# VH-VL binders against Uncharacterized protein AF_1119, part 17

Target 1, 118 residues: Uncharacterized protein AF_1119, of Archaeoglobus fulgidus (o29146)
Amino acid sequence: VYFSMKGNIDVIEDAISVSPASFSIDIAKGAHYVKEVKVKNSGGEAEIYFEDIVEGPDKSAIDVSFHTESGESISSSNKLRLPAGTADSPSETVIHVHIDVDDDAPTGSYAIYIHAKQ
Short names: E, the ipSAE of ESMFold2; O, the ipSAE of OpenDDE; V2, 0.75 times the mean of E and O plus 0.25 times the DockQ between their complexes.

## First folded at step 17 (VH-VL; framework fv_indenebart)

Design v1 (from u2 with heavy chain G100Y; at its last look DockQ between E and O 0.78; V2 from the best seeds 0.00; counts 0 for: pae E 2.5 > 2)
Fold by OpenDDE, look of step 17:
Structure v1 (fold): chain C 118 residues (1-118), chain A 123 residues (1-123), chain B 115 residues (1-115)
Amino acid sequence: as target 1 above (118 residues)
Amino acid sequence: EVQLLESGGGLVQPGGSLRLSCAASGFTFNSYAMSWVRQAPGKGLEWVSSIRDSGGKTWYADSVKGRFTISRDNSKNTLYLQMNSLRAEDTAVYYCAKVYYKYSGSRWGMDVWGQGTTVTVSS
Amino acid sequence: QAVLTQPASLSASPGASASLTCTLRSGINVGDYRIYWYQQKPGSPPQYLLRYKSDSDKQQGSGVPSRFSGSKDASANAGILLISGLQSEDEADYYCMIWHSSAYVFGGGTKLTVL
């Protein structure tokens, strides 16, 4: 199970892990970043969504979203279905984390922590 | 062809409520943030509200905060604007608009607009 | 005090060039922002024209003639919409817009009259 060493990371269940669970970025104003994240499930089939915590000079200047590889948005109202897996053979699902930066975002280093919720 | 079609406008008394809808077609609706922008008679454009593709985040103009609620049903390719506690100054043509880029929030511009639906608040 | 200020009206002759300004409030640097321009003709919704942040970061709307271009005047802290070879059909209202403080902000609009 992968979780950030910092921040409040909620674990929906021990069988599900997110990797990486955090990103550190030196932002450019108006930039867009895409990060790939892998979600492993060593338990039964599950439906999850993600929440983010942004740390930095201005968290409101950062917008984080989660999408499937096909581009479908992942949210509490549209959860990601994780196939069942086992400890020896966990299922793996790839998601894309999209990060948008406001044009007037204060420069500096930002940290984005993500956690899965059921 | 990208198309947006607003509906739900009408005449309502001050303090009343109205729900606008915007039917989207011709693009992957659930991948784009959407916005409502209004234009009072003979006046300029005023942004009202935006909602990101997932519906998980919304933005509101100060003038409508606490009164209006933007939402979307991605399964129906429809954007909504619930307007409560309507005021005379809310009288306007309300446009729904598509944000330009996929998978982004509402910081990008709006590239496609509907024809608008008229909301008149009057006693 | 307004975030974006546009002149109320502008007149120009056919074939001439028209420069529409969108002045940002002092304290916010025009260089940071993508400025979006919209054209609105009577009885019609706004139409996206173009986006301009810099020469390397700009976008022309689909079907928008190349005679419409965006730029900036840093000294004036303003975005500029340039319409070259002005045509009668260019007579319309033009609005600039930015994303600022978690909000879309429109200018007051400029009515362009083609004489």
Scores: ipSAE 0.778, ipTM 0.900, lowest interface PAE 0.6, mean pLDDT 94
Fold by ESMFold2, look of step 17:
Structure v1 (fold): chain C 118 residues (1-118), chain A 123 residues (1-123), chain B 115 residues (1-115)
Amino acid sequence: as target 1 above (118 residues)
Amino acid sequence: EVQLLESGGGLVQPGGSLRLSCAASGFTFNSYAMSWVRQAPGKGLEWVSSIRDSGGKTWYADSVKGRFTISRDNSKNTLYLQMNSLRAEDTAVYYCAKVYYKYSGSRWGMDVWGQGTTVTVSS
Amino acid sequence: QAVLTQPASLSASPGASASLTCTLRSGINVGDYRIYWYQQKPGSPPQYLLRYKSDSDKQQGSGVPSRFSGSKDASANAGILLISGLQSEDEADYYCMIWHSSAYVFGGGTKLTVL
């Protein structure tokens, strides 16, 4: 059974990226994962939030949420402010991505895609 | 001390509406998922709805889908349940409950419960 | 078939042990689930007791005495709440709960009577 989590390139502006771009973990039923993810901004100050897309045998068995390093939830109504940066010195902001797997998650391959939104 | 205080219960006719509130204190409200659980007189516990810490995702029991709406105002530390198209079988004590695990959605148990507010749906 | 089945009642003597069962329906495996246990006394809200998935994945509720413990009987497909050294204040309704199919599911509850 196989689970992967990927940070996607920012689709709203080329200046904002999420690192890592991809990684894999073995799924464990009922697991809770916390991943540190860096958001780099080489452009002007921005306010963003995130959306996830889950693919797999049962997409509802995976719950993904996004939080600041201090633990505040990031959403379209509580966006993350990214400081301005440059190509040579991008600003970096750390977020925590929480992944909950249902106890009864069906076996199979799951992929999680994370998109930054304006 | 974590405290949850429900309000907004009362007597209502079938087809009517009510809005329940749950005032939270003693913890970082916006870090925890919240649930509504009900108990009809002399009956067991029945989960109604849950909402993620951000408010960005909700879950509903099949018996209430399309009729009830869970919401939260994290600036006021308040959980809500809008109940429309009420039926006799919705008669119950409604409990507000905090999900145990910080920064998670549902999937984890509820560790603190309010005292409940009573909803009676009758002619 | 109900997802979780609990016996409606159980009686036990003071000082003895009570073993409360929470049986999962066929087609789902108790080994996969965290089983949550709640106590409810008349006129009061439920109180969280503990959760159990395995000896390495369990948690006692705050202030809950160690005489309350969780386990599983894999051959019966059941979660178990064990209450040892029964006291009169243990007389209550007991509910098990799991997260299943994007829903919290409660058992029907067991009324424990302490003679």
Scores: ipSAE 0.436, ipTM 0.821, lowest interface PAE 2.5, mean pLDDT 87
ESMFold2 (binder alone), look of step 17: mean pLDDT 94; pTM 0.956

Design v2 (from u2 with light chain S101Y; at its last look DockQ between E and O 0.65; V2 from the best seeds 0.62)
Fold by OpenDDE, look of step 17:
Structure v2 (fold): chain C 118 residues (1-118), chain A 123 residues (1-123), chain B 115 residues (1-115)
Amino acid sequence: as target 1 above (118 residues)
Amino acid sequence: EVQLLESGGGLVQPGGSLRLSCAASGFTFNSYAMSWVRQAPGKGLEWVSSIRDSGGKTWYADSVKGRFTISRDNSKNTLYLQMNSLRAEDTAVYYCAKVGYKYSGSRWGMDVWGQGTTVTVSS
Amino acid sequence: QAVLTQPASLSASPGASASLTCTLRSGINVGDYRIYWYQQKPGSPPQYLLRYKSDSDKQQGSGVPSRFSGSKDASANAGILLISGLQSEDEADYYCMIWHYSAYVFGGGTKLTVL
């Protein structure tokens, strides 16, 4: 089992949380998966994007992307706007995580970790 | 109808530069990865480069790495290929192509192709 | 040393069936890969025909006649493009393609002549 090196990925702030923050996938070669993720904001209005860390036999065989429910891509150049919330009443935004698996992806267990960045 | 229209081809000397453009219409451009594929005169198809829908990831053939740069402007529905340090072997018709799976990377292949633009590298 | 090998040329008569092969290099299993097929006529860009991974994972290009079909020959480690009821307009170059190690790889192409 090979694991991807975790980079210096900073979480924006404690007020923003992603759930679930990770997925474990028994991959099918050449498959496309869609996972629903909820983003909670207990602070002021914010603009964020996401970074992923893939762990498994071959991280290059996995491609992860982030989209709004309407299908708009979320990236550092096109950030997701989160409404303001409070600790008692956090705002909640749903995103879709799209996962592509190469046809020749090595078999095994893969884990995908998601981080929100400002 | 999905349409792709390439432009920017022409004659250039070895070592020169050229920038290709591909105007897309008839589909949600920012939801699809895009590719460039070239074909030398009388030869087969050769993949050049791809870029995912958001522009956040790019892929290149070894033959063009470090010389070519793929990019996109989703607000203009346009794909670009900046070609630097051009060589004679870069002479080809260059096609832009739409990847066939929405919200995916490049691995799902191409389903629509432009008419191509000709690049000739010669002294 | 190409990953995908196609016969340079193939000839068949109108009304007959043509079987175009795309042989994968030894060591990579054709069963794992989604194979894409493209048709290119002289002076025209390539046109997407179909993709085939399995009978449950396949897609026909828009407007592509049903007489074009994809399959695999595991014993030959090859993808197959079958053209039934061959017509004169089917005369063209045909390319197979896969995604392999973070790159698209095309076969060398087969020139199909309809005589």
Scores: ipSAE 0.780, ipTM 0.900, lowest interface PAE 0.6, mean pLDDT 94
Fold by ESMFold2, look of step 17:
Structure v2 (fold): chain C 118 residues (1-118), chain A 123 residues (1-123), chain B 115 residues (1-115)
Amino acid sequence: as target 1 above (118 residues)
Amino acid sequence: EVQLLESGGGLVQPGGSLRLSCAASGFTFNSYAMSWVRQAPGKGLEWVSSIRDSGGKTWYADSVKGRFTISRDNSKNTLYLQMNSLRAEDTAVYYCAKVGYKYSGSRWGMDVWGQGTTVTVSS
Amino acid sequence: QAVLTQPASLSASPGASASLTCTLRSGINVGDYRIYWYQQKPGSPPQYLLRYKSDSDKQQGSGVPSRFSGSKDASANAGILLISGLQSEDEADYYCMIWHYSAYVFGGGTKLTVL
């Protein structure tokens, strides 16, 4: 059986935005999903990383991670560099949000909250 | 060729500590989760711990929680297991193993194993 | 009850087939799980053979002969490793494994003897 998961990306930086800011997927036990997210920067060069909070019947059954388009992990110890941009020509950087679902994940509604951090 | 080389095993008294290392080569180390699996003499396989590709998430067997710490240094392609408060039942061959799915956490099984390093806990 | 149960031993003749079972305990369904299979010869580390969830979701290990295959018996709640055309080098211990409640869990292993 499938069930659904919704992700919300919360960015507190005025010059940084994401697209999409939210997503929804139908998930299956034991599946691996990849969501593309575009990070736009209209300000000076920045370094960021992401944190996730999973809600649902079994939080431990869902694993979320963040990678550059080339596959390098993004974390507080290996931050994503955002090139400088302007309001008229923001820089764009693609990331991938990887979502793994355990084989024994209970059915139900899951939510992911993603926070961009410095 | 993917290669995993464990080291750091030895004889230690109960209550002691030991640090295992696993040198990895032949693959993009920072793209894969890694595991430690042990095997007591004459016994079956027992999973010990796993760590995801970034090092940002770890998993432990109940039998080792609070005593063992898995870690990795992606700049040196090296996996570690810090073992504290060792007990006789920790006596085993300890294998380093690669998880067989890129850009994922632990759950995809191990596809390449090292030769193992022996830990003996005895007075 | 153990999460995974394997018979301790199995014997079969060269050229015959062996079916090795990995039974999941009551309360969990073999249909949900990828079943991983490993071979271990004395004095050597385990070697990955294959994984099986369904005919559309399976993987053969690198260099593993096609005479090794996975399947499931839903009525027995079991994963199956089939070894056809048995050869003397197939004599080994065989372990099944699953990912269950954020842990890898191994079966107790089956010693296959080829006589």
Scores: ipSAE 0.559, ipTM 0.870, lowest interface PAE 1.7, mean pLDDT 90
ESMFold2 (binder alone), look of step 17: mean pLDDT 94; pTM 0.960
ESMFold2, look of step 18: ipSAE 0.526; ipTM 0.843
ESMFold2 (binder alone), look of step 18: mean pLDDT 94; pTM 0.960
OpenDDE, look of step 18: ipSAE 0.683; ipTM 0.889

Design v3 (from r1 with light chain Y33W W104Y; at its last look DockQ between E and O 0.02; V2 from the best seeds 0.00; counts 0 for: pae E 3.7 > 2, placed apart)
Fold by OpenDDE, look of step 17:
Structure v3 (fold): chain C 118 residues (1-118), chain A 123 residues (1-123), chain B 115 residues (1-115)
Amino acid sequence: as target 1 above (118 residues)
Amino acid sequence: EVQLLESGGGLVQPGGSLRLSCAASGFTFNSYAMSWVRQAPGKGLEWVSSIRDSGGKTYYADSVKGRFTISRDNSKNTLYLQMNSLRAEDTAVYYCAKVGYKYSGSRWGMDVWGQGTTVTVSS
Amino acid sequence: QAVLTQPASLSASPGASASLTCTLRSGINVGDWRIYWYQQKPGSPPQYLLRYKSDSDKQQGSGVPSRFSGSKDASANAGILLISGLQSEDEADYYCMIWHSSAYVFGGGTKLTVL
């Protein structure tokens, strides 16, 4: 497993957390993976999108996208609305992280880090 | 410096054949997918075909399927486009282009283009 | 098949900003795809400008001025190429492109005139 020394994951707010915030995958060429991720909000209502950092033999072999459970894409121009919550009762929203692997992706272990952005 | 140099263009009659070549230099050729894109006179860009770095997977526009064949010789750093059953509508400048990402498929875009070679199909 | 629609032409004054749109009309969400932008001047091959999928997944072409930037308008299901501080040399044709369903798909191109 290769990791970058330059990877930085920003946290949008202390009130918002993503779980899990990272995945480790042994890829199959041409495969498509879907990972369920929970977003907790212990603060006020927020609109967020996600960014990813891929590490491994070739990060370009991996394409990551974010979607609602209904399949709608989440992006900086189409943000996910998170309900307000509290520390004792955080709101929880489920998203799907779609991971596409190139047909001839280099073999190896890949790490995908995701973080929420406002 | 990455360089792509197309050759093989010319005048050909309808139904004829032509083979284009693209000589690549300045990068690890066998690690990048390559594409052909054409542009008819006064028209926009039209993708023609792409081939993976290994040459194992090829893609074609519907307009050229069954008539054109993309291939590569990684030992010669050369991309080819065999064009058969040429039609008037195949008249265009043909560009070879390098896909931007190493070891990636054709899902990545082109980042370097050649100067193009002109193909004219006319009676 | 994905279809990318670009305005045929756009005019803007030097120093102004030009916003070139690339609207996706294929039932797909623009947010899912990397959009590539190319500049072509008369008698020259296309030149790669940039790609944009998201703020964390974007790339500027080598030698491409920072005044060229990519973004998306989800409401319009469109990719956006923004040219700030427009210069006369920016007069050219601009094409957007995506890879979709095992094919590269180009927009029809926008002729940008700097007046």
Scores: ipSAE 0.121, ipTM 0.730, lowest interface PAE 2.9, mean pLDDT 92
Fold by ESMFold2, look of step 17:
Structure v3 (fold): chain C 118 residues (1-118), chain A 123 residues (1-123), chain B 115 residues (1-115)
Amino acid sequence: as target 1 above (118 residues)
Amino acid sequence: EVQLLESGGGLVQPGGSLRLSCAASGFTFNSYAMSWVRQAPGKGLEWVSSIRDSGGKTYYADSVKGRFTISRDNSKNTLYLQMNSLRAEDTAVYYCAKVGYKYSGSRWGMDVWGQGTTVTVSS
Amino acid sequence: QAVLTQPASLSASPGASASLTCTLRSGINVGDWRIYWYQQKPGSPPQYLLRYKSDSDKQQGSGVPSRFSGSKDASANAGILLISGLQSEDEADYYCMIWHSSAYVFGGGTKLTVL
């Protein structure tokens, strides 16, 4: 059995933008997905981490984690450094969002939101 | 040549505390979730706790919730289990184990196990 | 009610095959689950053998001989560990495991005796 994931885009209005900040995917039970997300910084150097919000029939059936492109974990105790940029030339950093789905995840629509935090 | 070496086991009285350590080598420790699994004398395997590669999410068996705390130090390639309010039923060999799927949460099973450290809780 | 049930013991002759079952609780459909198998010899830690969800989603453990294989019996609601060409060194305890409700759950184990 498979699930359909419905996504939304969450934009950060300050100097830091995440694209996409949410996404839609048809998720298979027990699958592992990796999504590429770009983080743009038009301001001064920053250190950030991410939090997810999952909406759907069973939030605990979905596990989301954030990693650098090289695979290193991003967390409040191991933040991602964003180089400084400008409005005309924002810095760009790629991250990978890993999604694990429980084998018995309930059928239904799931939405995953990504929030950058300092 | 993944290697996991547990330490910190011993004899304690009921209500006592111990901290177990697991030294890891031969793999990128911070890319894998880790687990503790125990086995009472003459009994089967019982999962105790797991922790995500970043350390940001933890899971506990109901039998240990509120008494045991799993943690990790990715800079030292070390997994820990703080055990408080120990009971006789906590008597077991405690195994450190690596989850077998890179960059994932704790749900992909254990592929490498340590040799274990023995905890005995006795009056 | 136990999530996973395994028979306590099984005997088979050298050179024969053994089929070890891991039955899931009523209401849990074996077809959905990735089932992990472990071998444990006396005085030693468990060793990962393989995992099986389907023929297109399975993994053999490092160094585990191909005579160990996984399958499922849908009518029995059970995962199956098949050991063909049994050798005396295959005498061990065998555990199945799944990730269920944010927890790893082991079966009770099967003691395989090779006579």
Scores: ipSAE 0.336, ipTM 0.798, lowest interface PAE 3.7, mean pLDDT 87
ESMFold2 (binder alone), look of step 17: mean pLDDT 93; pTM 0.955

Design v4 (from r1 with light chain D32Y K58N; at its last look DockQ between E and O 0.02; V2 from the best seeds 0.00; counts 0 for: pae O 6.3 > 2, placed apart)
Fold by ESMFold2, look of step 17:
Structure v4 (fold): chain C 118 residues (1-118), chain A 123 residues (1-123), chain B 115 residues (1-115)
Amino acid sequence: as target 1 above (118 residues)
Amino acid sequence: EVQLLESGGGLVQPGGSLRLSCAASGFTFNSYAMSWVRQAPGKGLEWVSSIRDSGGKTYYADSVKGRFTISRDNSKNTLYLQMNSLRAEDTAVYYCAKVGYKYSGSRWGMDVWGQGTTVTVSS
Amino acid sequence: QAVLTQPASLSASPGASASLTCTLRSGINVGYYRIYWYQQKPGSPPQYLLRYKSDSDNQQGSGVPSRFSGSKDASANAGILLISGLQSEDEADYYCMIWHSSAWVFGGGTKLTVL
């Protein structure tokens, strides 16, 4: 059995964007997947964190977490600092999005929405 | 050497409260999820609660939901369990345990356990 | 109906093998689960032995002898902990554990006696 997953990312300010803007993957039950995402900042220095919303046959069967490239957890109590940049030279910060699928996750299509927040 | 040292157990009356602590050392605490597991005298193991490495997501057994709160302070390498509205059935040894998969959620199993702290709920 | 069922006790001779079963409730397929095994001696905390999902997805615990191994019996809907070359030190309680319905679930445990 396979899962099909789709990630969606909401941009909360004009100066902050992500690359890639979306992705789709097939993940087996009980698997762990890591997606590398670049966060671009064309404005002043910012501190952000991420929240996820999962939709699908069982939203509780999918765990999403956010980490710096070095592996530190990103949360409202340990925010990601985005250096200042400009429109023609945005700063880039790499994050890792970890996706864990429960062993008993129902087969089907899931969508993951990622919101960057201050 | 990974070490987990529980404290805060004791004797309390029904309806009382206790706060358990687990001091962690020998590993990067903020990279691992943590769990509490209990064992009543002469009985088997019962999972109580888990918290992921960031502290952002928590999970509870149905038997403790609304009464117990798991938390962690990653700056102090310490895991906590706040236990309210205690019942006789909560009498057990409470173990602190480390999840064995780095940078993952609470749904990976435990690989290192503490020695436990005893909670007795009796009038 | 319990999610995981283990026999309460099992006896085996030194040097023999013991096969400890962890049976999943009807309607729950053992093939999808990563099964964790723990050993507990009197007065001590549990110790991690191994986890097993498949031959390509398993892990031996640190310092755990290779005579401990995991497998599954699909026809019995069960995870199996095999202990070969039994030694007196293997006398202990053994628990299986899975992540099911957003919760960790332990089996009731098996007391292994080595006579």
Scores: ipSAE 0.368, ipTM 0.811, lowest interface PAE 3.3, mean pLDDT 88
Fold by OpenDDE, look of step 17:
Structure v4 (fold): chain C 118 residues (1-118), chain A 123 residues (1-123), chain B 115 residues (1-115)
Amino acid sequence: as target 1 above (118 residues)
Amino acid sequence: EVQLLESGGGLVQPGGSLRLSCAASGFTFNSYAMSWVRQAPGKGLEWVSSIRDSGGKTYYADSVKGRFTISRDNSKNTLYLQMNSLRAEDTAVYYCAKVGYKYSGSRWGMDVWGQGTTVTVSS
Amino acid sequence: QAVLTQPASLSASPGASASLTCTLRSGINVGYYRIYWYQQKPGSPPQYLLRYKSDSDNQQGSGVPSRFSGSKDASANAGILLISGLQSEDEADYYCMIWHSSAWVFGGGTKLTVL
């Protein structure tokens, strides 16, 4: 059984942007997805982490985690370091958003909201 | 205030059956998954079974699969555990527990526990 | 078939900090799991303390003192319950729990003695 989930990514820092800002994926029960997301920094060097909110028939059916391209976890205690950039030449860092779907996830509409914070 | 009150415990012979009940109050019962957890005398906690809010999905520990059945009557705010083919190793205090978040499956943990009801399986 | 290993016992003095560990079996990454912690005093049912997946994904139980906090040690593949400013009333059994393979799995529990 497949169903759709939409991800919306918000960045609260002015010089930092995340791409894509939102996305939709069809998910399956028991599946694990990795969504590649690019973080752009048009300002000074920064350290950020991410928070997620899951909405849907079963909010516990979806687990979200954030990792560097090399697989290291990103959290408030292990923040992602973004190189400095400028408006004309922003730095770009790739992260992996891991989405784990419970094998018993109820069918329905799911949404995930991701917030980047310093 | 959230309250969970277990009942139905007692002494039963091996191979016998027993049905536990858990009366819930103080929250929207039909919106929360529920669980049973047991504790043998002087031992640690062992998860037994869980059922989601709708009652449509159930989970069981390997030790009780095929013998125990979890169910719920949302109209009565009551959780049940039907225990068949009871064994000596099923002797324990049985706790019912509420899942912490609404509209969540059993993948979310317990946040409130009852006082427990004692089940003793002995010949 | 996850295995959560907890020290059988731990002792600490009042006012000190106690660090209770919950080590996951090798092969299952602690970083992927939400770890629940429960406190149980003699003759009482377990009480929910907190859950911790990450610093951005955690929750304190209602009425649970802020001196109880959760964390993880990735190098040890373990969840950690930290009790700061240890009080005599903190003497109890502490259990960790995770969801794995469609089942809740408890650790063996740690008996914390306050000297």
Scores: ipSAE 0.017, ipTM 0.681, lowest interface PAE 6.3, mean pLDDT 89
ESMFold2 (binder alone), look of step 17: mean pLDDT 93; pTM 0.952

